# VHH binders against q89az9, part 3

Target 1, 320 residues: q89az9
Amino acid sequence: MNLNGEQKSAVLLALVGIDKAIEILKELSIQEIENIAKCMSYMDVISSITADLVLSEFCNEVRINKDQNISFINNNFIISLLKKVLGEHHAVLLLDKFKNQKNISDNIKKLNLINPEKIVSLIKGEHPQIIATILIYLNRNHAANILSYFEDNLSLDIIRRIANFSSLKKLGQEEFVKIIDNLINKYQNSMLNQQGIVTAVELLKLIKRDQETKILTKMFSSDKVLAKRIKTKMLEFSDIINLDDVYIRRLIKVFPLYELSEIMKVEKEEFKKKFYKNMSLENTNLIKNYCSKKIFISNDLIQKKRNNLLNSVKKILYNS

## First folded at step 1 (VHH)

Design a15 (framework vhh_surovatamig_d1)
Fold by ESMFold2-Fast, scan of step 1:
Structure a15 (fold): chain B 320 residues (1-320), chain A 129 residues (1-129)
Amino acid sequence: as target 1 above (320 residues)
Amino acid sequence: EVQLVESGGGLVQPGGSLRLSCAASGFTFSNYAMSWVRQAPGKGLEWVATIKQDGSETDYVDSVKGRFTISRDNAKKSLYLQMNSLRAEDTAVYYCARGEGHSLEDMAYLIEQGSMDVRGQGTLVTVSS
């Protein structure tokens, strides 16, 4: 089966109820009780199918009615069990350990969902030992992507620390949880700040163009940084055709020709003409040749390529 | 580092045969379509043949169809070109080239336009009496 012995034991204890669970746990070592309790702490629900499979394997040892409802393992059940088996002092220590392990797991899952670029910006100022510990707990592919953003000397230092890593003691686990929590909070605060700019852009797009122009002009005079952030966010793909030829020529020098060819295959003739006007005959012929081929590009890929071009335009116009 | 190393070139008489090899390192070879390209003295780069990531599909320039066979061994990270019935026109430096996972048609097009992802140092094939 897909369940290990500790997971099967946790399922059985949940099914037999607290009184019988205590009788069973009294026959186990402290290490066995700890392992089972850890599994129980991370179980939210067990399906009837999973329960039946476990019960089929242990049918001679477990006497239960299959009409019994399967319930969530809650904190009160776990606390009562551990106090009766281990005593209050040891139960409290074990529960603190489980709480720290669960928090680390949850926070690492959140970090695995955040783009590598964002994580780098959050941790670039941290001590190499902290960076190394974070990478150890992340998915290997995600950690590798993050590591690739660092300078060779720092990457060497981090890998050396990872190679020499053994384990986190209780105090180290508690400190690490706080560090991860702070990183998640910094990320969330950054997201909230970005929402303000999005709201401002949405409002500006809904007002009359004359009012929008006046507001942005005054903003450039009083707060150039804010004006650039808003203007950058407001720029759309449809605006590219209205750019001065100087910017189109600059864009052509830095944007990959093959990627431009892919975009040109799906764009209107006015857009193509704007670019052809500003590029060499050789490059124009190369793009026209590519456009004559029957090549399928998905809508998702087209949008991604368009966004890449738009981002290159934003860098040329608004990044000094 | 990404590296492609070609070997197997040499002097051969018209009608003769040669087998070229390319050893790849520094990347996951089985994720990429691979091509052979050539450059004759004083001429531009010409696409010769392409093979899909898993070896299931191949394509060739018309002038070598029926004479050349492209193959690969993903376990050995190697690409091969078996060249039969060689002609004086086949005289060129032959290069192993990596694609970005594009279609066979895209690979041929990009290589002919001089827009290749990565290539090796090349191996010289001279067909003369």
Scores: ipSAE 0.000, ipTM 0.094, lowest interface PAE 23.0, mean pLDDT 73

Design a16 (framework vhh_7pa5_2)
Fold by ESMFold2-Fast, scan of step 1:
Structure a16 (fold): chain B 320 residues (1-320), chain A 122 residues (1-122)
Amino acid sequence: as target 1 above (320 residues)
Amino acid sequence: QVQLVESGGGMVQPGGSLRLSCAASGFTFSSYSMSWVRRAPGKGPEWVSTISSSGGSTSYADSVKGRFTISRDNAKNTLYLQMNSLKPEDTALYYCAKTPQEIFDLMSGDYWGQGTQVTVSS
């Protein structure tokens, strides 16, 4: 069974009913009540089978007929119990603490599933203490990968803060929950916006070319940021030959010559001429020499190389 | 006993400027880093800026970077925040704070002064 003694105690207290549970809890310390309440708040629906197994461990002392599931989902039992034992003021404070801890845990699980590089983009501008706190709550391997993206001075600051971290006080927990919620929302909105851009591009590719041009031209006048995002996604390999020579020269400086040589081996003469007029004679001759060799390159490898070149073009045009 | 008294707040139009001051007493001001924190109506506290004990290092929240400048005068035990290009979103009660090691301890309010109101009118 997956339940530990503390969890089994929580189930048993729920099974005996609130009046009996209150009587038992009054004999416990505040810390013990807190631990049990925390356990209950994190537990989901308990099946009748699981409840019966817990009951069987106490069959000598406790005899209860139980044929229904136990639910902690709506928290009415926990709230009523805590208010009667601790009083309304203390019960509210304890419940707020558990809610914040659960919210942090749930959001951290989501962050552990997000690519490290993407998390870096989301938290790059946050205070080093916030970054440090996020990394403390993340899986160690995930946190280490994220940390590796930061420059040495920032990484040093973050590690010092992690080494000196003790705990978050109530107000600190509330602010941390808000920060993590905002990061998750920013990530989800980014994903939704990306999907929307993809849909817009697909629709624009399906309409007449003249209508596409008119829409994009008007969009550049009213929303330049959106227009650039859409145009970046619309850019095809066949569009490279239509780029201004300035961009071709920039591309040649950053793109590996050997990969370009492989692409050139299968491209049309017009494409080759566009690049050759923007290259040194030495590099042009190296590419021509490679193209003269009878070297087989698979279609899959060529498509991968073409995608690499296209991505470099997109980076030059829209990310600078 | 740490005492922090903020001043310099007021009402200003969008694009305007204000300079906040914080008079510190009850501790060796030159030995501690200092921060500005703000709280807008109905919102939680937001860290704005921090300056090292010597004044040699400063940091800013992204929302104010390039518009606000934090500075200090250790001889006068005074912290400053020069706020330029103010926006309606900058409307808040601004607090001076002795910076603890943990930013979340800072956000608890235990290290803050009484605050000075900044209102950026439409």
Scores: ipSAE 0.000, ipTM 0.174, lowest interface PAE 20.8, mean pLDDT 77

Design a17 (framework vhh_7zox_3)
Fold by ESMFold2-Fast, scan of step 1:
Parts: structure tokens; C-alpha cells; sequence
Structure a17 (fold): chain B 320 residues (1-320), chain A 127 residues (1-127)
């Protein structure tokens, strides 16, 4: 029921009927017509109660045809309106422009849901102008996180392009829609490829240990990258205690001490000793002091913290 | 990861023809506008031709009616058919990936052409 001013205006124009809406729109600038048309193109179904509320608020006495179903997208109302006001040629151009803008907006919403690190892997090979355009349309926090992954010279180039950006021309909008669509397709294909690795890991865990070892050893000789990815994915929390001390020391340098302290609170003594052996007496005492406090952490939070530690281990091993 | 490999250049007499090819890899070729730029000895970069992802073409006035740009999206390949070649067409020709912007974007890419255009292909028109 809570509509903004532009949405209320769009509802009112629809309710007064096409002939009166045309008369009103003819008094407006092209820019104003575009803004109203854009608002109407994003509206779906409006209830008769909402429509009556808008009409009552306007204090208008007009004759309204109340349809059982009110849909601005499906009724071809917007298209008919624009063709009658602007002429068929200009209406088609304007609607094509809005379609491209909506496609960009919908795809940008999808990109905002993708992890920044994954987006970087997909776009790092793109021209700086395309990267800049993507970042302009993304949420500011999301864009800032993505930008932080680039080296200083590229970041400077991207920011310069953002500062000088005005708008995408028609050709630019069409090309950009295709670029964004292909990035989303790459992401979906990447997710399918990750599912393939998960499947391979599950199968390897179900076969005999000696056969698993033979397969992985042979794979390491023919496809070292794939072998590393699979071995890393197979790593379980229980494997951490068996890592060489070099990796434990690297892990301690990069993993937050407070989060490690939370994990240590519930782990067995042998696990704790493995870590204490590889850290300073000062840090060991800080962890022991935290472990002495009577704070109960839920099983879900402990599992999440354990997963964070395991992921940090996997990152260290993959990059070694 | 973006790689463009040009080929097809050579020595040709005035009035002759050459066909340049550019094989692209490391990006979704079909989604990008592509172009050709050239650099004559002792001169700056000059835009020659471009083609949008949809197939719309543009040409510099100096080559209109003589050159034809085309693309094969299935093979990730860009072409430039050069006819009725003149001595002033002598240059190194570079294949460039362009963004969703106008001709200025092609020129901006060419300022970094060492990364996108590769080595280029030499065209010499001489008797």
C-alpha cells in the first residue's frame, strides 16, 4: 500500500484513462514523460483499494473503469500511450532504451549477490572501461570490495574512468547488456564446474583409500592444478592436526586470534598443543585466558568458526 | 588473459589486396565490438574500422569503399578485407577489443595495444 510519489502519479494516469493521460503527458517535457514511463514499466498489479486510495488522496472526480486485473506491464497500456504521445518511431526507441536499462538493472542485482572475489576472477581480464561501468552500477560497498582486489595502477585507471563517466549511449547499452549476461553465464558455468569437483570428491571418499591415493598421485602428474583443487576440497577439520608446523605457523599469522580462541574453547588438548607449540607465549596466554571465561557458544557458531579455520587452511595450502 | 593474434600482412603493390585476420581468446568474443587501428611509420595511431557485436560497421573516411570488416563469432575471429591498397595504407595494423562505447573507446584501447593487440601485422604497399 505504500507507494512513492512517482508510483502514485503513474496509478492516477492509468486510472483517468488513456485519452486523458495523453492530454496530461502532452503538457510535459520529454524528460518528464520518460521518468513517468519508466515508473509505469516497473509496476505490476495494483489492487482496487490502492487505486481508490490514490484517487481519494488526489480529490479528483473522474470516471474510472475498474478492471478485475490491473497490470501495467501486460496490458500494453504503456506502449499504446507512448505511441500516441510521441509517435511510433520515438515510442519504440524509448521503450528499447528502458528495456536495456531494466536488463542492466536486473543483471546488476544478480552481480550484487555474487561474492566480490568471484566477480574479480570473472572481470579482471575485461577492459578498464567495462570494469568501471560495472562498478558504477553496483552497490558502493560491493564495488569498493571488488576494487580493493586490483593493483594500484589499474585501480587508478578505473577511478579516473568512473569520475569521467556520464552515461551509456544506445550502442553502449546493448553491448553492456551482452557483457553482463556473459559474466552471469560464466559465473553459473563456474558454479557447475565447482559442483563437478564436489562430485569427484564425494566419489573419491567412497572408494578404497589405496585406490584414491593412486588416482590423485597420477592426476598430480598429468593435471597438477586439478589435483590440488580436489585434494584441498577433500581436507577436513580433523586433518589440521596432521599438517606440518610450517603451515600451522602461517595459519596463526593470518587467522584472527579471537576467532581461534573461540575454536580452542571446545577442542581437545592435543589440538590445542599443536597450535601452542607454534605460537608465542603471549598469544598462548591470551587464548588460555579466553578459554577460562564461562561463555557458551552455540554449536552452529562453533561449526561456522571451524569452517572459517578450515577455509583459511585450504587457502594457504592451495597458494603454497 | 585477453589475447589477440593478428596475421595476413605482407608486401603488396599499389592497387593490390590483402585480408587480415585476428584470432581472439580469453574473453567472450561475441559480446564485444571489435576494431582495427593502424600506425604508419613516424605517425600516431589511426582508427581504421570497427564492427559491433550485432554486426554494424564503421569506417574511416580514408578507407571507405575499399576496406570491409567482418567477424565470425563461432571461430572467435575478426577480419579486414583490404582492396585497392595505396602507399598511404602502409602501416602496422592492430586488432583491438573495444567496450560498449563509441570510437574513443577504440583509441583508448590502442593506447594500451601492447596488451590487447599483440605484435600487430605489417602491411607495406610499395612498387
Amino acid sequence: as target 1 above (320 residues)
Amino acid sequence: DVQLVESGGGLVQPGGSLRLSCVASGFTFSSYAMGWVRQAPGKGLEWVSDISSGGSTGYADSVKGRFAISRDNAKNTLYLQMNRLKPEDTAVYYCARTGPYDEATVMEIISDYGDYAGQGTQVTVSS
Scores: ipSAE 0.000, ipTM 0.150, lowest interface PAE 19.3, mean pLDDT 73

Design a18 (framework vhh_h_nbbcii10_fgla)
Fold by ESMFold2-Fast, scan of step 1:
Structure a18 (fold): chain B 320 residues (1-320), chain A 128 residues (1-128)
Amino acid sequence: as target 1 above (320 residues)
Amino acid sequence: QVQLVESGGGLVQPGGSLRLSCAASGFTFSSSYDYALGWFRQAPGQGLEAVAAIASSGGSTYYADSVKGRFTISRDNSKNTLYLQMNSLRAEDTAVYYCAADSSEVLAEIIDWFGDYWGQGTLVTVSS
């Protein structure tokens, strides 16, 4: 891959060794040293080939062992280097700063991969200031999707806090890191619990329908919450057409019309009629106009939209 | 106004690889309110098919089942360029490939298939 100037400098300094790196770094500004140290903190192992490419950009007078693989995850080298260049006190402060920034960055990457709906369930009880801060650090589309799940008054409060946000002070950064770590841990624990439900669903789908119904009926009487979780996981797209019209009307109120139009373009007439029966003439005509256009949507995107619709159905049936 | 220019198309043998590029002008790729980007294709005598799409923030990607695991969409905001890495090419991948951008709403994560801005297209031919 291509390395930028700071990354190439980090590689070269690691290859030269601590003593010589100190002499080079003393000629740089504090900001330049911080940038290089940050790059080193985020880098992992480099290969001999990558090291050779960096070295090949310099004159033959430079003698460095090209067989040496350097691990930038080795904290000891970075700590030693910074202490000698900046002094003990400044090195400790800089390392704490990078540790907190790296932890926030790493956890934000993880949060951006988590389904928006799941994030909502994890943060719904948090103070609006915490929610606002999380949304500021997330990708804009992801944050907007999460925000759309909140009540109007809460959304207003959150947006006002985002508009007035400047930055987190050191103590606020430390507290924020802890909050995000706790959210990630709660998500991971939730995912482990989901495996049991998946196994139960798979077993229930393999037994006779009458036995499945009997087990679920008994479960509803003894543990309604567990029964709802299992039944929700068992729902398939083909089940939507058999839903009572009340649920179809609720679904239409919450599901984006444009996404529904995309799904309708490829669905059977029976499915379309079920929805049109429960929609306004205005909305029905908008969907029909979209379906008449000569645009092909990939099967992958249609399946994603279908899954979105199915998830909305599951919320209406079991999380209302 | 937006203009998109595709490049990288050509003749390739089955099992080969190609990388398509789409250079944008008239707007800047960024992490704020920005355009959703995607690749579409039209095989001879057939309609447009969505191949891959990437959200304006760069966080979410979508792929057609026929190309999943073989194609990779990516964007370089600093170069205002969208890429499609195409591996393990098949005869069925022969098509004119179009780059598209849409002024997506901040809440939209996928390109509007009615699309405001399209490139001229680049021909990809997979044959021996």
Scores: ipSAE 0.000, ipTM 0.089, lowest interface PAE 25.0, mean pLDDT 71

Design a19 (framework vhh_8h5u_2)
Fold by ESMFold2-Fast, scan of step 1:
Structure a19 (fold): chain B 320 residues (1-320), chain A 130 residues (1-130)
Amino acid sequence: as target 1 above (320 residues)
Amino acid sequence: EVQVVESGGGLVQPGGSLRLSCAASGFTFSTYDYAMGWYRQAPGNQHERVAIITSGGSTNYPDSVKGRFTISRDNAKNTGYLQMNSLKSEDTAVYYCAAGSPSFDDEAIAQLLDSLGDYWGQGTQVTVSS
């Protein structure tokens, strides 16, 4: 067989399984991962003979298990591997580099990597026939997750259209490709814009506080929308205690009391007082009773709860 | 960063030979199954395709150079070549290397490289004169 190093690497990664493949790929550069991923995307089938040859060569250098099943390299394996190793955003960018112009299948692969909530935001304004067509071409599980975000009446309309779908004529196919391309472009532009905000926030956090304040103040007078976006992104957990009581009261109404209790168990007394001041006596007593219990909460779990609270704060402030 | 760089140009007498090299960096020919091509442009003329080679090794040449020029690739060195024999004064031009996306047939690859080549070099001058 005319297998190069990247092709042999792809076969070995498929044979060791996804968990070990992820660990190996994390040690590689993005460029090396990209090269292996492209190689994998052009491999349809791994024959037993090809696998045996690769295993034989590998056994001369390193001990491996000959009892391993021959893995078929498919799009689901590649998508899962790239998403877990590189994350959703970079996986989408890498697949974009495999450009086959105006291929519905390739564009649908990109959509399958995008979070359902984001896809809903992109397509909710589209005609129900377009939404139905997109869902027909997506993976069934992904399509079902997207559908679950829609109102019952719209979901009924979409399902009826799916049930009655026969095919797209050439003009319909061409228009559909344009729509999918536009959606992918909107997603990519949104991610680039978000990355720009992240970079700006990182830079602002590194400069002196007086300079940061002057820049933000001047930005509020010239571009209020940008200033709000940056300030929202800059918000950290320690800032919550400095919020006006009005926002704390609104936060308490929407944030689960049990999760708040878990956070309160590890927070300073000053933080607790800020919330208790804005709560009913009944709810305050419930939290105090939880805090008196000798319950251990892992650092990972508490960070998740803290991030949930911070995200709720950002939603409240963004709408103001 | 991804780029291709030409080298090997120079002055040669009619009937002589010259070998051009195209070194790729930031990507590998074998991994991406890239097609590679050579193009030339003389002052006052439109550019013309001189040779293409696909990932599978298929080659294509215009009648003006067929039998005199040979395109090849060395995937291990990540380098493409153009061997030019029996050079004529009409071969005097700036020679450019281009690399294009995989997964197209020879005709589609040629069109892509002519109008939408992924990567183009800065060119290398070849002068054939006595």
Scores: ipSAE 0.000, ipTM 0.073, lowest interface PAE 25.5, mean pLDDT 71

Design a20 (framework vhh_7pa5_2)
Fold by ESMFold2-Fast, scan of step 1:
Structure a20 (fold): chain B 320 residues (1-320), chain A 129 residues (1-129)
Amino acid sequence: as target 1 above (320 residues)
Amino acid sequence: QVQLVESGGGMVQPGGSLRLSCAASGFTFSDYAMSWVRRAPGKGPEWVSTISGSGGSTSYADSVKGRFTISRDNAKNTLYLQMNSLKPEDTALYYCARYGDMSPSELVDYIMSQGLDYWGQGTQVTVSS
C-alpha cells in the first residue's frame, strides 16, 4: 500500500463525501483536479486501514475525526463530482480520456499474458501499422517473440514503423482502443471455444469407452470440423505407439531424424521398436548410435521435442 | 502548423447528396495533393479520393467512382467532396488529408503512422432511411 499524495487526496475526498469534496476541488488547479480524478478512476475500494492511514497523516494540519468507513470510488461518484466542479462538457471529456487510457492499459496487460503464437494468429492479418503500435505497447521481450514469427519483409516494415512512431493523438487513441478491444474479444471468443473443446474432451475421457466411440463416430458424420478439433485435442503422446504402421512411416518421412533421436534417448524400448520397425536400417543405426552417447538433455527440451512429434502426428492424421 | 477543418456532413436518405468542405491552413495549399479518407463504424480508414495540387488530376476509389467528385479552390485554400447517389455503405466519418506524392495505399499507411495527426477532426455522414 504505497499511496502517493494524489492517491491519499482521493481517499480523503471519498471519505468526506461528495458535497464537501466539491468545495475542496474548486480551490485546486485544473492539473491537480485531473491528477486526483485519474487516481480516483483507477481505485475500486478504500479499506478502513488505508482510510485511517490517510486521516492520521492529516491530523497535524486539520481537525478531522477518524471514521471506520469503507468507501467505494466508482464511476457514478466520479461523474457526479466532476460535473459539479468542471461542468458537464469538461467532465465528460476528462472521463473519456481516463477510460481510453485504462482500456488500453488493461487490454495490453491481457495481451502480455497471451502466448506469442496465439497473438500472431490474431494480428497477422492486421495492417502493419496496427501490428507496430501493438508491439510498442507490449513488454519488449514479448514483442520481440511475436516479431520473430513474421517474414523478413513484414518485420522490416514493422520495425521501420516502430522507429518512426511518435505518439497517438486523441482520435488515434480512440480508434486504437476499438481495435485492441476487438482483438481481445476475438481471443476471449476463441478461448471460450477452446475451453468448450477442453470440457468436451474431459467429459468424453470420463465416460465409458463404448459411448465415447459412438458419440465421436456420429459427430464425424454430422460435423466433421468439430469432430476433427475434438479428436486432435484428445490425442496424447502415449497414443503414438498405438498408431497404425502406415502413419508411423509417414511421420518418419517428415519429422527431423536428429530431433527423433533426442526423443528416443529417453523413451521406453517398446516405443523405440515401434519406430525402428518402420524405418530403414541405416536410420535405425544412426538413432541407436546417438542413444549410446552419454549426452544429457534437459526435461524441458525433451518435452518440447515430444510436443513437436505429437504436433507432426496431428498434422498427418487430421490435415489431409 | 498544418491545420485541416472538415465541414458539411449530416444525415441524408439513400439517393441524397452532400457536399463536404475542408479548410486548410499552415502550408502552401497549391503545392500539395489533397485526399479524402473515411472511417466507417468498426472499420479501418478507407481512401476515397485524391486531387493534384493544380486540380488537373483526380483519382477515386472504385466504391465511389461516378458518384463522388473531388475539387479544390486554391485561392480559398479549400478542398471539396461532392457526394451524389449516397448509399447506406457511405455512412462514415470523413477526413481530409495532405498527400505528399504517395500512392493511395501509402497515404493511408502514412496517416496511420502519424497517429491520425495528418487529418482534421472529420465530419460525420449518415445515410439511412
Scores: ipSAE 0.000, ipTM 0.149, lowest interface PAE 18.4, mean pLDDT 73

Design a21 (framework vhh_surovatamig_d1)
Fold by ESMFold2-Fast, scan of step 1:
Structure a21 (fold): chain B 320 residues (1-320), chain A 125 residues (1-125)
Amino acid sequence: as target 1 above (320 residues)
Amino acid sequence: EVQLVESGGGLVQPGGSLRLSCAASGFTFSSYAMSWVRQAPGKGLEWVATISQDGSEKDYVDSVKGRFTISRDNAKKSLYLQMNSLRAEDTAVYYCAKGQTPYEIAEMFSEYDYRGQGTLVTVSS
């Protein structure tokens, strides 16, 4: 890993331990200490090779002591260092500055983890300038996926604003942080609203089948939207194998073959057989070939693919 | 909700053996590949071994091949690491991890909900 001088200094100070780090930091300016502390607070765990490279570069000028942190990221270590070097008052001011920067970074990371479709629902009502600014701060691939959900006229307006963007001034940055915080709060509130549907589904599963059917039938007559939401939440991956072949054939036409092959690698033979029965020999052979290879795929990735398949099923069954 | 509890570490002489265990709960254990990772004092995380969902496929870092054996018991929701011919450089805190790719393991370790407390292995005379 190619680290700059500040990052190398941060790694070295963290490896040496508090007592020796303090001696070194006492010789630095407040600005230099701030830059190193900022670097330290944002660094993740490092490889032994990276640590050895940093130590070698400094010609063993600093000895590794027995009080080394098992984790490179240690809030208590940073706090102790700043208090001893700068004193209580200045340490508090610097820590508050770093907490604000970390909060901004964390909120951006949270937005990058939210599904594009969900972000679209949260920001579609915002002014195009706000949408453009959000997309500028998100990961490029994530921003592109979000942009793809907008209508042509809005997308054109957004791209034009992005192309003409230079930077946010200090006052604009403060307002932007507030907007991001509000978006995160809206997302969390929407997740809480989903708990109502989840609770209704759980209650329906606990009552007798005939009563469940009666309630859902009446609900479909009086509130089709709510009935549809509840039915989609009741559908589970294990239900897919029990679908009529016509739905499996429709699913195969719209679901990516490669993604399906990844799911097939971990599914039972009965599940595979259901799909093979409803697809071409060519596609069946491609999937069988993939399943025979020694390819380690993440179970989180497999679960995401399973969720994608289940969502495609929900669209086929419950969208008109 | 994911809980991983490692055990079996301790002090052992070079050339000795230890068996590590990991008890999993809060997720469908049999649906996930599992890994062992370690962190030596003052060093970064190092991937050690991975085992597939059904136990049929196993992979190891070169430095432990022939010495370590990863295994699992899906009925007991447990992951194991048999460590033989231990060396001083094997000294580390050992963690069990849900997942099999370096990316997935690194992502998991950035979120405390997915990581257990670890078990310390010290190989010293």
Scores: ipSAE 0.000, ipTM 0.100, lowest interface PAE 22.2, mean pLDDT 71

Design a22 (framework vhh_7zox_3)
Fold by ESMFold2-Fast, scan of step 1:
Structure a22 (fold): chain B 320 residues (1-320), chain A 121 residues (1-121)
Amino acid sequence: as target 1 above (320 residues)
Amino acid sequence: DVQLVESGGGLVQPGGSLRLSCVASGFTFSDYYMGWVRQAPGKGLEWVSDISSGGSTGYADSVKGRFAISRDNAKNTLYLQMNRLKPEDTAVYYCAKSEDLVAYIESWDYAGQGTQVTVSS
């Protein structure tokens, strides 16, 4: 890739050494120094090819010796240079600004790679303003997929906040970086525990049911925590109808009645009877009244509601 | 047992101010969204304001610029500072704990007995 003027300047300053770089930067405006420092902060390595290209271009304009050794641009060089040019206080503020900006960019890239459903689980507890801000910085398609997991009232609130968004001031940017870093850390901690369990679940699903049952039964006696985690990951929506009535009653107490009504509208009579048996006549009549209405519910929304119910079941059976 | 106790309501002249408080017990207050919901005579519940565990706030259009919500996690207390009160603000104000962000109107199952605010000359 061709380097712009600021990138070429950064490479050249690294090659001439700190003392000469300081004298050159002193002749520049604060804005010019900021731009060059920003480019230097984003450069991980000076390759021999990159250095040779910059040096060759410079040698065509100014006659200098090309026999100089190529060195990596490191944080110590950048820090020392900025401290001597700008003073320690201003140098620290400038470096912190670049670090925060780079962290936002890197973490947004990571969030764009995470499945929408996982992001929803990470951010559903955040204030709608924080959710709105996150969605603004994500890819539009990814943000739309995430938004589709939220209830209509929350989606309306989020869109209104997005429509009224102007920009993040410096303090808001710093707090936003912290929020995004915390979300990525929560995701990474979750992933470290999930990879082995996912593999175990996939393997168990491929073996004969008799062998699966024997393995899980022995696991419950030797490692109850592991057995619960594996069983939770194996649980599917079709298993809900086979739960003991005690668990159905607990589920009804914690799961929103309106959301349950939406699920009931498309479920088989056997599933409905299982729930009606375990709820009040008043709530049964409310659900039946909803089911009698000619309201359209999309397949995507139904699947999301089913996942919500399944997740509530998992919490009741295993406390996640 | 979740308990929310509202106080600070009363009779006030138009343009006046009131500060509502809600003392919470029976749950980890600092972990939850908290909010204020009101019910005017003969009308349904209306969401007024919310505040996240981290202090991020939201307001209904009807109260923006006049009301300020805040919380003291050390005291398990939620506040609503109401300024430039209007006759239309007359309602019973309820403190609510939010289980999710769909709508605060749907979280009134944890609301206390409320505190009456009357704005009249």
Scores: ipSAE 0.000, ipTM 0.098, lowest interface PAE 22.5, mean pLDDT 73

